# Miniprotein binders against b1l550, part 32

Target 1, 279 residues: b1l550
Amino acid sequence: MRLPEELLERARDIHSEAPSHRIKLDRVGSFGLKVPVEFKGFLLLAEADVWVSLPEGRRGVDLSRQVEAIYELSNPPKDPFSLCREAAISLLEKLNYADSSGVSIRFDAPLQDGESLKYYGVEISSIASDEIINKIRVEILGMTACPCTAELIRAYKSSEIAATHTQRSLGILEVSTKAEHPDPDKLASIIERAMSSPLRTYTKRPDEGGLVIRSLSNARLAEDVVREMIHLFLEEFGHLPEDTHILAAVRSMESVHMHDIYAERSFSLDEIRKEISSH

## First folded at step 3 (miniprotein)

Design W11
Fold by OpenDDE base, second read of step 4:
Structure W11 (fold): chain B 279 residues (1-279), chain A 105 residues (1-105)
Amino acid sequence: as target 1 above (279 residues)
Amino acid sequence: GSVEEYLKEAQEFVDRIEELARRVRELTEKALKTNDKSLLDEALELIYRAIELILKAWELIEKALEANPDHPEAEELWLEVARLAFEVLELQRELERAYARLTGE
């Protein structure tokens, strides 16, 4: 049912009114939109958030225009990186009262590993203002061996080991840069390599399996995983601008404890390089 | 239903791995006593098979945990597989040592 044009006009008028309290809002928009994207040859239905800033003198945002902006760019479906950037820019153009805009697109990214298809969580974002900042967040769920668990296993080789805690861990890499979005597959690979999770390793080769077992024997703390993630990231993405910001994190889910173990480091490339060079 | 099936199958693999480990030990001991390298070769094959089953078991457990992250039985099985993995690793090391003894390397 097309709302009568009169009602639409009235709604627009309400949004343009002065608010009762003149306060600027940083983010106003629609969250959880469904948009089609093309990612590495796959057509995926992604979730999208779109927002703009709202000046103090305006009561509300034209949400319909925001939705229109992203859907116009989503037909035909395109890669999520371009979609984010273009939509962010389009939002600022369409909503000229906004100082900033943002678009986030979330989906499970397929990763081919031989005959198996794996998935990792990805959120691609772009924020537009006087500059464009591209952000990507990759999350991979896996299990890492804790040194504590390894010691328990060694100590109780012959005894019934009570399951004391799960070793499920969520690895997170978030990168914000003025450059193009970094390759999410590479980020995912970094997380997987850092975690050294035997659960995520599928091999048909026994020798490779042996390596996995050996890796298990070299159990890593969540802290170790984060450090390894950072190290691997620097090796792969050290070419990014120095003002690139990175968040590396691991959340280990514990069954015994009502709380999770969490480790993180937030840094710029410039900052971390200085830190490493000082050792 | 699917979670229980995964865990059941994983348990079957665990049982098989335990049996393989036992056999590897027996073969290695026998090989050393009889100075028969062929038994070590057989033991090595069993090690490889055990490794394969370990990986499969973990895969199944992962699927179970994906469906139910807090499933206690899945956690227990994971730990059991880990225990067996360490055992298999030790057996492999023993096997290598046995080879060295028998070959004079």
Scores: ipSAE 0.008, ipTM 0.227, lowest interface PAE 10.7, mean pLDDT 80
Fold by ESMFold2-Fast, scan of step 3:
Structure W11 (fold): chain B 279 residues (1-279), chain A 105 residues (1-105)
Amino acid sequence: as target 1 above (279 residues)
Amino acid sequence: GSVEEYLKEAQEFVDRIEELARRVRELTEKALKTNDKSLLDEALELIYRAIELILKAWELIEKALEANPDHPEAEELWLEVARLAFEVLELQRELERAYARLTGE
């Protein structure tokens, strides 16, 4: 859709007027934009949100300039990390009344699984002000197996019955840092290694059989998975700034049950190292 | 060890797991007919051994697949171990039901 310049100029005049109430807004922008990105050799259609802070004395934001900021940088498609960071910076340049800007990009990342592909969820953001803060969230499905099943087999002398032997679990790692975005494939790998078994794309053999066998060898509670994720994260990404904030979480899903099992821990690198060193 | 060595050892574990599963069924059925809880305790020990062998077979098959991901014999053996793992888990459930029956639960 193209509007006459006359209407665009009127819109800009309206946005520069004094508001009804002198209140600052933290985020005003265009949400749900479709943008092409190139991720590790794949062309993907991602979803982006772009925003800026709005000062108390200004009625509105120039939405057209926000859309320009991200689309100019997305043609030709580029990697979503550079796009996210560069667009956030460009927003502050184009909208000089703003104190801060932000860009968030969401997509399903392909992961090679034998001769086929599986996908995991990625959401990244860059928030620009006097500094740039980069955030990444990775979500990937895997399997967990209850250690209680093995214990029940050894100690079975009661009426206690195991409800399930294996279950699907969603692993989550979220990182907020002043450094560059961590590699999402490495975050996905940490999650999969912490779980009893990764989910496999079906091609030649039944997925369920393999998942059961692998899960039995690595029986872990959701609590065990979160602790292992934190341990593996510290080994791989311990070089990040001390004020880097991490969320590690697992949601175990039961197909017959009405509720999930959930475990999480949020921490800064400084906080977790002091906690571990106190033991 | 070689890939062929891993697969041979895994096949030996598969054969042993199948024998253990057969014995578990026999002991569970006999326990229910004779009201003898000690046979269920014996079957439980066999289930534990079967699980241990499943885990060992799985490790050997994974080593073979890491060396050659497209090895058809390794994939077929993986499917057999998966089938046996499901079978052993079902036998464990049957054992739990049999124990509940004998204890009045």
Scores: ipSAE 0.000, ipTM 0.173, lowest interface PAE 16.7, mean pLDDT 78

Design W12
Fold by ESMFold2-Fast, scan of step 3:
Structure W12 (fold): chain B 279 residues (1-279), chain A 105 residues (1-105)
Amino acid sequence: as target 1 above (279 residues)
Amino acid sequence: GSVEEYLKEAQEFVDRIEELARRVRELTEKALKTNDKSLLDEALELIYRAIELILKAWELIEKALEANPDHPEAWELWAEVLELAIEVYRLQAELERAYARLTGE
């Protein structure tokens, strides 16, 4: 059965009606879309969220226009950074009642690890309004070793090598900038270099022992890892605009406790440079 | 050196590590009985020495495995050193608990 065109046209207008309550909504959209992306030679299936702001006088958003915006730009698959930025702009053009739009794309990024691949988490977003803000979050697992016992041995023996317990730690770098998205492989590298040692997807027994010993020789508190990540970030990405915002964090899954240890610092490039130069 | 020479030298380190582990257990137990922190400090020094020998043993076994990755005796010795490393860290955990007991009031 088919409804008269005039009746269907009236039904389609429901989104333009006044709402029951005149309240603005910050994000209304389609979440959990599956989108193919091309990342450094890999064809990956990413997960995307698309949204717009909804003014207080409008009942609903045209969700079909949101899906069109991202899918038109994803065929053929393209790099997730360009897709994210271009789709956010397209959403704002297609849905002129919105004062802002956003796109977020999540995927597991492959990273060469000897004879195999390991993966790390990437989430990128672009939020469009009077300006465009690009955000990237990289999460990668590494290994940390408790320095309490290591410090005790060093204090007692003046040794560079110490015994202690090890645990998995999740390193997090999040960057919000008006410039282009930073390279996630470089962010992942910063996190791994700040850790006691990296983790591997595949390892031979000798490599496994080497990773444990490397961690023990390089014992670090979660607080130490965050400070080192910030230091390394400034060396690699100090060229970004001064209003660039960064979150550096570590979540240590303590092997001797049933709880995690967490350390973080949020800052702008302007803020952290002033702090460091003050001693 | 030959694979056999590397594994023989690694086994000598394993024997020394086992002796150090035994001594650490004795010192930790004695420290708790006598309330003597200096014995824990001595035990900690032996743990550090054991870790140095573990690293040396693994380096030798790695050289053997580079020459022949499918050598069963090399993998068995690697596993023995790993079990010994776990034992040494377990002893260090016991030593940390002993320090806590002797420093708590």
Scores: ipSAE 0.000, ipTM 0.107, lowest interface PAE 22.4, mean pLDDT 79

Design W13
Fold by ESMFold2-Fast, scan of step 3:
Structure W13 (fold): chain B 279 residues (1-279), chain A 105 residues (1-105)
Amino acid sequence: as target 1 above (279 residues)
Amino acid sequence: GSVEEYLKEAQEFVDRIEELARRVRELTEKALKTNDKSLLDEALELIYRAIELILKAWELIEKALEANPDHPEARELWEEVIRLALEVFELQLELYRAYARLTGE
């Protein structure tokens, strides 16, 4: 049937018109799309954003072509890294007026936790132009215990202060690279190993006491956790290109205060290698 | 909540998603036959509701698997929710194609 082709042609005419003002836009697209992905044997429902740059002389972007690009590649479901990269490339092919394209995909990744499953947050993106830049952000909850609090409890074992010796902390690793996306399970492992102890999803009262004791025996400041994450990252991923950019951060949710403690460091591999070699 | 309570509630959402998917298909076909764009607007609203229920069902199944990772009924419902998600996404794509046919887009 030829009617749909004629109607699509009309939509293209409107989008190709001159805009009210000759201003380039950096990102125009469809945000909050739901897409199925296959991740390490699991079928997951992910959220995706797709976008392209819009030149100063063009009124609009063909949004239906953007949605088509990602959904064509998502059926059957594939790994979110390949989907992200391939969709970004496909957007430039389908929308030839664009100078750049991008795709971001967010999902909760399953992680085996003894006899249970827990989840950590993953956001990936691929930005395509004359080169491709891949980004990944991993967030996972763990536990920290302040060394100062541990010492205070040892000194005053009978005091009410003993009730507040641990806190939840969110660990964050972001990586931006021209290489393939790093394995998020390895990034999550680095974060958990840097913490005082991991957070358990099925912890009952007996296990809760064990986590508190483990955290106190491995007491770490947020600053300590960030430094340890960087050290472990360099051991695992020091082979990435020198222009790879990393953000390592921790947000500690203080149980006795309504305020969080936050520590971060951003760096390129070239920068951190020069810093370490100067020691 | 118990694992049994989570799975019962998730099954109720699965049943609702299946009914929404059926209605979306019916509305899309009727819109194309009657040349009535307002029926596509109704179908799109049902797609949004179906996606919301898919996420809610997944959250409940996740809690059930957290308690019992080897629970057969929880894994079966998980696979069913993913199959329905794929169906809903295909219906959403078909709905966009139907809009193009009726509105010139």
Scores: ipSAE 0.000, ipTM 0.154, lowest interface PAE 19.9, mean pLDDT 78

Design W21
Fold by ESMFold2-Fast, scan of step 3:
Structure W21 (fold): chain B 279 residues (1-279), chain A 105 residues (1-105)
Amino acid sequence: as target 1 above (279 residues)
Amino acid sequence: GSVEEYLKEAQEFVDRIEELARRVRELTEKALKTNDKSLLDEAAQLIERALRLIFKAYELILKALEANPDHPEAEELWLEVARLAFEVLELQRELERAYARLTGE
């Protein structure tokens, strides 16, 4: 059912009133909205957050106008990058009291894995103000194996020891840039290539031995994986603006230890090039 | 399955989504009339179900379009599902307003 126009107009009047305290709020909006998106030929159900800044002299934000903006742009479904950017711009144009606006869209992206599909996590953001900053975060699972385990197998020929010291690892690449969002499939590919072995979602029969053997043949520390991710990123995306900021990280789970192993590096393209060229 | 089977299944999901949308409207109106928040919780569950069916319908339509990109029936169903997705999202917006009304203006 729709609310009467008179009640909606009254709500707008209330939002324009002076607040109890003159304090600016950085993000005010609708979080957890479900929106359909079209991604590389797939129609996916994504989750969206939409917000604007609220000045110190205004009591509230017109939430109905925010929801209207993203829903109008999502029908028919479009690619999540265009939706993210267009919605952020539209919000800032429609809500003239705001200094900035933002949109985040989260979904699980399909990736071809032989004759089947697997999924990886994607979060896309666009933040509009004097300029637009685009962010993308990709997370994908893979396998890692300690180089020490490979030596133990060679010495003792024990597959049980190998299995004990192989672990699932989450690879993470996050990019913030004034350019267009990087292709998430290419980011996912970089992560998988840096790992000891990709983790397959479906096989006709479970083949744990095969995964262990592949991981041991390409044994890497979490620190090795992060460095390789950075190297591969620079080969693929080194053309992005110099102020582009990247986070590369790996979290290794189900280790012989009761806690996870974590390695990360944050850098700008300008920073990393200077570091590499000095060595 | 065949393209015709995919489109038939998608149409069945469209019909189910329309039924769920109707029930959401009924529950939301009854909740406001009776001041009963539990009916809004039921409506929220139906919205989640409708959104999942929308996703499944889209997957079937995309399989049909992959076989024939210019298939008129597939494009028609894609547009219908998009319209229903918009309608369901509008119902979610109305549901949020109903919650606010019952918990305090």
Scores: ipSAE 0.000, ipTM 0.177, lowest interface PAE 16.4, mean pLDDT 78

Design W22
Fold by ESMFold2-Fast, scan of step 3:
Structure W22 (fold): chain B 279 residues (1-279), chain A 105 residues (1-105)
Amino acid sequence: as target 1 above (279 residues)
Amino acid sequence: GSVEEYLKEAQEFVDRIEELARRVRELTEKALKTNDKSLLDEAAQLIERALRLIFKAYELILKALEANPDHPEAWELWAEVLELAIEVYRLQAELERAYARLTGE
């Protein structure tokens, strides 16, 4: 239910009035909208944020036009990449006072996990101005095993079998590019391959033992996982424009500590190629 | 619960959402004819109720699909809920336009 003051506000065309202070705002819009999307054959109800820049001389944005822009394009449901890009462009066309627009769509993506499905986090954005920038963020849980404790136990026992602690780790890849959005399934695959082992939605106890042994055989620090993610990313997506920006990060929920370990690296493709070639 | 039980409950919410959507359309049309903003306020409450039921139907269908992702009836009901969600959000946009018209935008 709307407050009476909101109805009076519309009557007076408050949005076109001069503001109390002549300050430009970077993002003003509707956040937390529910929109249907079609992703890899799945119909999902995603959460969307839409925004535009607000010039220094205008008090407010037309929020109803923002909502209309994305909902017109969401029927019938379409892939979130096309929806994101088309809605960002539509916002600039509908709101001519804006210098830039953006749309962000987030959902949990299904990923094949044996005979069942597991889910990973996806956030897709498009920011439109004189050019369009496409951004995608993928987050997925995996398992890591500590190599330091493994080395201590190996030294003590003189054994081929290393015992160490294992923990859940969250891998993150974020890509900003002028090209089309990278395939999130490929980004999720890169993260999982960089981990000591993937996590499963459900396994029998013998299968769980296999995952533990796999992780122990592939013990990695959070720092190791980030470097491996970058290496695998360059193998798969090195063809993207040189000004493409990437964030690779890992948050390790250490089972023997009350705190987490975090490692990250931000880079452009041009920057990382020069760094690697200098060594 | 069973997959069948989840889908039956979801269908009941679908039926209720359809009724709420019909009432919203009727109230919005009446408000514009009678210039009565209180009917728009009533329609707004029904929109909120419909959105809550859409979320509940969504949760039940997801539980069914988690148990059996190859169930055709579950995917059909999912599509129906998405169509209703689109309709409810369109009605919300119509409601916003009706408020603007009654206030002189």
Scores: ipSAE 0.000, ipTM 0.189, lowest interface PAE 16.3, mean pLDDT 79

Design W23
Fold by OpenDDE base, second read of step 4:
Structure W23 (fold): chain B 279 residues (1-279), chain A 105 residues (1-105)
Amino acid sequence: as target 1 above (279 residues)
Amino acid sequence: GSVEEYLKEAQEFVDRIEELARRVRELTEKALKTNDKSLLDEAAQLIERALRLIFKAYELILKALEANPDHPEARELWEEVIRLALEVFELQLELYRAYARLTGE
């Protein structure tokens, strides 16, 4: 049945109608789209979120146009950085009532470690308005060893506590900048280097009747890991604009406690430089 | 699960994706010929299902490749899933264009 032209026109008009309540919305869009991307020579399937702002005088957003915008740019597949930026810009062009747009692309990035294939989580985003802000979030699972536990073991020479020294931790780096997206592999490397991999040598001394832990190398608190992440970040990415914003965080999955330990620092490059220089 | 189990399940998803893609194409074409928007709605539902299955297949293949990066069957399925994904994305784009055509946008 051909919908009467009149009904089609009415349907189009609904989104352009004035809302009952004149309130601007910051983000209206489609979340959890699937898009192909090319990342460092790999073809990957990624999840994507696309959104625009909605002015107070417009009832709804044309969602189909949003989806069309990103898919047009996704064929042929391109790098996710360009896709985010171009799509964000395209959204503003296609939806001229919007004063801001955004695109986020999430995927697991392959990391080659010899013969092993590892992955880390990546979210690449771009927000367009009068300016373009590029954002990247990297998440990597790693291991940490608590120095407090190491000291306790040393003090009590108790072999029973030795197994509780290693914790699985999630390291997070998020960078927002007006510059190009920073290299996610470098960010991943920073997180990995900041985390501790405990090397434990256990020797049973017959004369002491107990297990002696020779050394716990690179024992770090969650707080230490975050600080190290920041330090390493500054060394690698200190050239970024001063208004670049960074979130460094660690979530340690505690085996002993029913709750996780979390540490974070949010800062701009300008702020953290001033802080460090003051010490 | 085992690598073989991951790949077996992934293959099952691939087969279903192929069938869904075929149906989507048929529905979209028919919708355009008959000017029937209801067929586009059905096609949209099938696309969503296909996309979910693509993602599931992708995850399984990643697990397999993590265990064995050089596994030939895993790599083959990987390529196939990517091809299918591209096809489904194109079909989705065509669907949206079809909506625009039928609605006069």
Scores: ipSAE 0.017, ipTM 0.265, lowest interface PAE 6.5, mean pLDDT 79
Fold by ESMFold2-Fast, scan of step 3:
Structure W23 (fold): chain B 279 residues (1-279), chain A 105 residues (1-105)
Amino acid sequence: as target 1 above (279 residues)
Amino acid sequence: GSVEEYLKEAQEFVDRIEELARRVRELTEKALKTNDKSLLDEAAQLIERALRLIFKAYELILKALEANPDHPEARELWEEVIRLALEVFELQLELYRAYARLTGE
């Protein structure tokens, strides 16, 4: 049975109806979309979230238009930074009732490790309004060794003690800027250089001993690693706008303890330069 | 698992994805020809299955490439999975357009 044309036209406007309560929503959208991207010559399957703000006077969002915005831009696959920014802009153009839009894209990025590849986590987003804010988060595993435990190992020659005094640590750099997204490979490099030792692909037991010894000779607290990450970040990316916001963090995963050690610092480039210049 | 085990399992997922994609296309075309929304609902479920299998195949191929980045079979399957993912994304977009046509959006 066909509904009268006027009823069908009214049904199409359901999302533009008044809501039960006149409350603005900050993010309404399609989450967990699978999208192909091309990253530095690699074809990757990424996961994307797309959203828009919903004004207090509108009942719902056009979800199909959100999916169209990102899928139309993902064929052929393009770099995830361009896709993120272009999709966010497209969402505002397609959904003109929205005050802001956003896109987040997550993938595991390949990183050269000798003759092999390893992977690190990347999440990028672009949030569009009257300006565009670009965010990138990089997470990569490395090794850390506490200076206190290094002193104990110096006193006692035990491979068992040595093994328990090195831990996997997750280094995190997050950057929010009005400039283009920073290169995630450079962010990953900063994290690895700040660590006591990077994790190697296909490390064998003899090589593991070497990494443990190197980590102990370059022992750093999580607090030391965060400070070094900030120092190295300023050397590489100090040219970014002064209102650029950075989070630097380390989570050290202790196999002997049921809890992790965590250290972080959030700052703007303006704040950190004033702090460092006061010396 | 061995590289050969990863690639064999990934190939099985690729074969299943190809079959699901064919069925989605057939169901979507039939739904539009017959004005039957229930066929679009069936196609949507098959797309969800295909997307899950694409992710599983991709993860297995990445494990193979981690062991040998230049493995020819792994690289060929990787390209095929990306091509199938793109096809499934296009079918999903066509499905959304078909829903709009049948519901009067």
Scores: ipSAE 0.009, ipTM 0.452, lowest interface PAE 8.8, mean pLDDT 79

Design W31
Fold by ESMFold2-Fast, scan of step 3:
Structure W31 (fold): chain B 279 residues (1-279), chain A 105 residues (1-105)
Amino acid sequence: as target 1 above (279 residues)
Amino acid sequence: GSVEEYLKEAQEFVDRIEELARRVRELTEKALKTNDKSLLDEAFRLILRAAELIEKALRLIRKALEANPDHPEAEELWLEVARLAFEVLELQRELERAYARLTGE
């Protein structure tokens, strides 16, 4: 059911009125929109948020124009990075009272794992103002091994291989940059390599499809994983602008303490290079 | 000069690892039934021995594969050692749970 023209006109008038309190709002918009995207040959149903800044002198935003901006660009489905950037720009063009706009798109990305697919979490955003800032967050679940048990085994009998207990860990890489969004598959690969050393070359069994075996010698603390993620990130993405900001984090779950272990580091490329070069 | 000797010796370590794994399971079960922590200590010593033999088996298989990369028997043996490594890891976790139960932790 479409609203009468008089009611739509009244809604627009209300939005242009002065608010009861002259306070700027940073993000006002339509959240939780379902949009189709094309990601590396896959058609995925993504969830999108679109927003604009609202000046202190204006009561409300035009939500219909926000929805129009992203849906016009979603047909036919396109890659979520282009959609994110183009929609953010379109929002500023359509809503002239806004100083900034943003779009976030969330989806589960398929990753080839032998003959099967696994999924990892991706959230991308573009924030437009006088320039565009692109942000990407990748989360992938993996396994870590307890080095305390490994160290005990090594101390007792000099051995490079230790039987250790493992626990589920969530690896997180978030990048904010004026350059294009980094490839999320490469970010996911960095996280996986930091958490474990798989024995993939010797582990395929035709009768079971695929057997992935972890190295028993690769026992790591959450702190170890974060440091390795940063090291691998610099090897792969050291070419990004110096003001690029990165967050690397690991959340280790299912511990004996009934709580999670968490390790994190935030940095700019300029900061981390100066820190590393001082040693 | 001995791809065949490497694989024969690695198979002997595989057989010993399987026997150690079986013994660990028996000791852990007996410890829980008899409330005897000393049997868990013995099981832990066998886990350490199994880990040592896994490493030795992997070194021999690696030498065989370096000499002959397309050796099917070496690949099969590598997969068997990998299976045993997972089994030993699961036994280690079971042993840790058994210690917790007997200590009230």
Scores: ipSAE 0.000, ipTM 0.128, lowest interface PAE 16.6, mean pLDDT 76

Design W32
Fold by ESMFold2-Fast, scan of step 3:
Structure W32 (fold): chain B 279 residues (1-279), chain A 105 residues (1-105)
Amino acid sequence: as target 1 above (279 residues)
Amino acid sequence: GSVEEYLKEAQEFVDRIEELARRVRELTEKALKTNDKSLLDEAFRLILRAAELIEKALRLIRKALEANPDHPEAWELWAEVLELAIEVYRLQAELERAYARLTGE
């Protein structure tokens, strides 16, 4: 969508005026834009936010120019990582009064896994200033089982596979780095490998007994899952810059309680290596 | 085919996808109320059918846009199909939740 030229010119004049109060704003922009993206062979409708910083001496930002920047780069649809980075850079080039710009893009990623189809959540961002910071957040569902209850049942019944209480759990990995965005499929894989078992949807009639049995055999606390995610992350992505920041978290959705269990750890690569090496 | 023919055929797929999505919601709700996993299997078959139609619709719209990239109705239909695709994958999420609930007692 394009606005008439006279309306755009008038808007630019108003936005360049001095504000009522000389206060800098950190993020001003267009939020909730629908943009097409191409992700690993899939065409998806993503949701995007675009913003710039606004200096204390300027009344407003040119919102139409922000929308034009991302839409020009989204036709034809391209991968969301390139779109995110290129749009953030383009915003700073087009809006010269801004000290920084940012773009975030959110979508649900379909993943073909053998005979089954599943999905996971992805949010990526690029923030441009004198440097570019790339951020990615991956959220994927899996199953966890309580090892304390499993141990009691195993001891009592002498069972090889103990019956225990299973929960759906949301695994979260968030990475902020000066390097390129990590591959979300690899982040999703790390989360699933750390879980008691992944969730799967099958094209044939489902019999989820196998997933329940695997979850019971590999019982883990939310705290165990977070530690395992960190361990696996360091094996896969330990080559990233030392100032890379990571959040690893698990939200376990309790079936016997009206509340969730949550475990997390935030760290830089420099910080975690020093912590691990000191023990 | 003409741009008009491509868009008309794509619109027919959009209408069918909307009907499949509605049926998936009904089957998922009924399965949870009746504790009947076979209805979830049926719903998942409809999800796969919807995904196939989404791919066909996008292919037709792309042909229209290749012929005339300045066609606003084609871009609007493209966005509508992608919105339906996201809705279909969200319905698949609800199916996975329902399967877990019915099997992981």
Scores: ipSAE 0.000, ipTM 0.128, lowest interface PAE 20.4, mean pLDDT 77

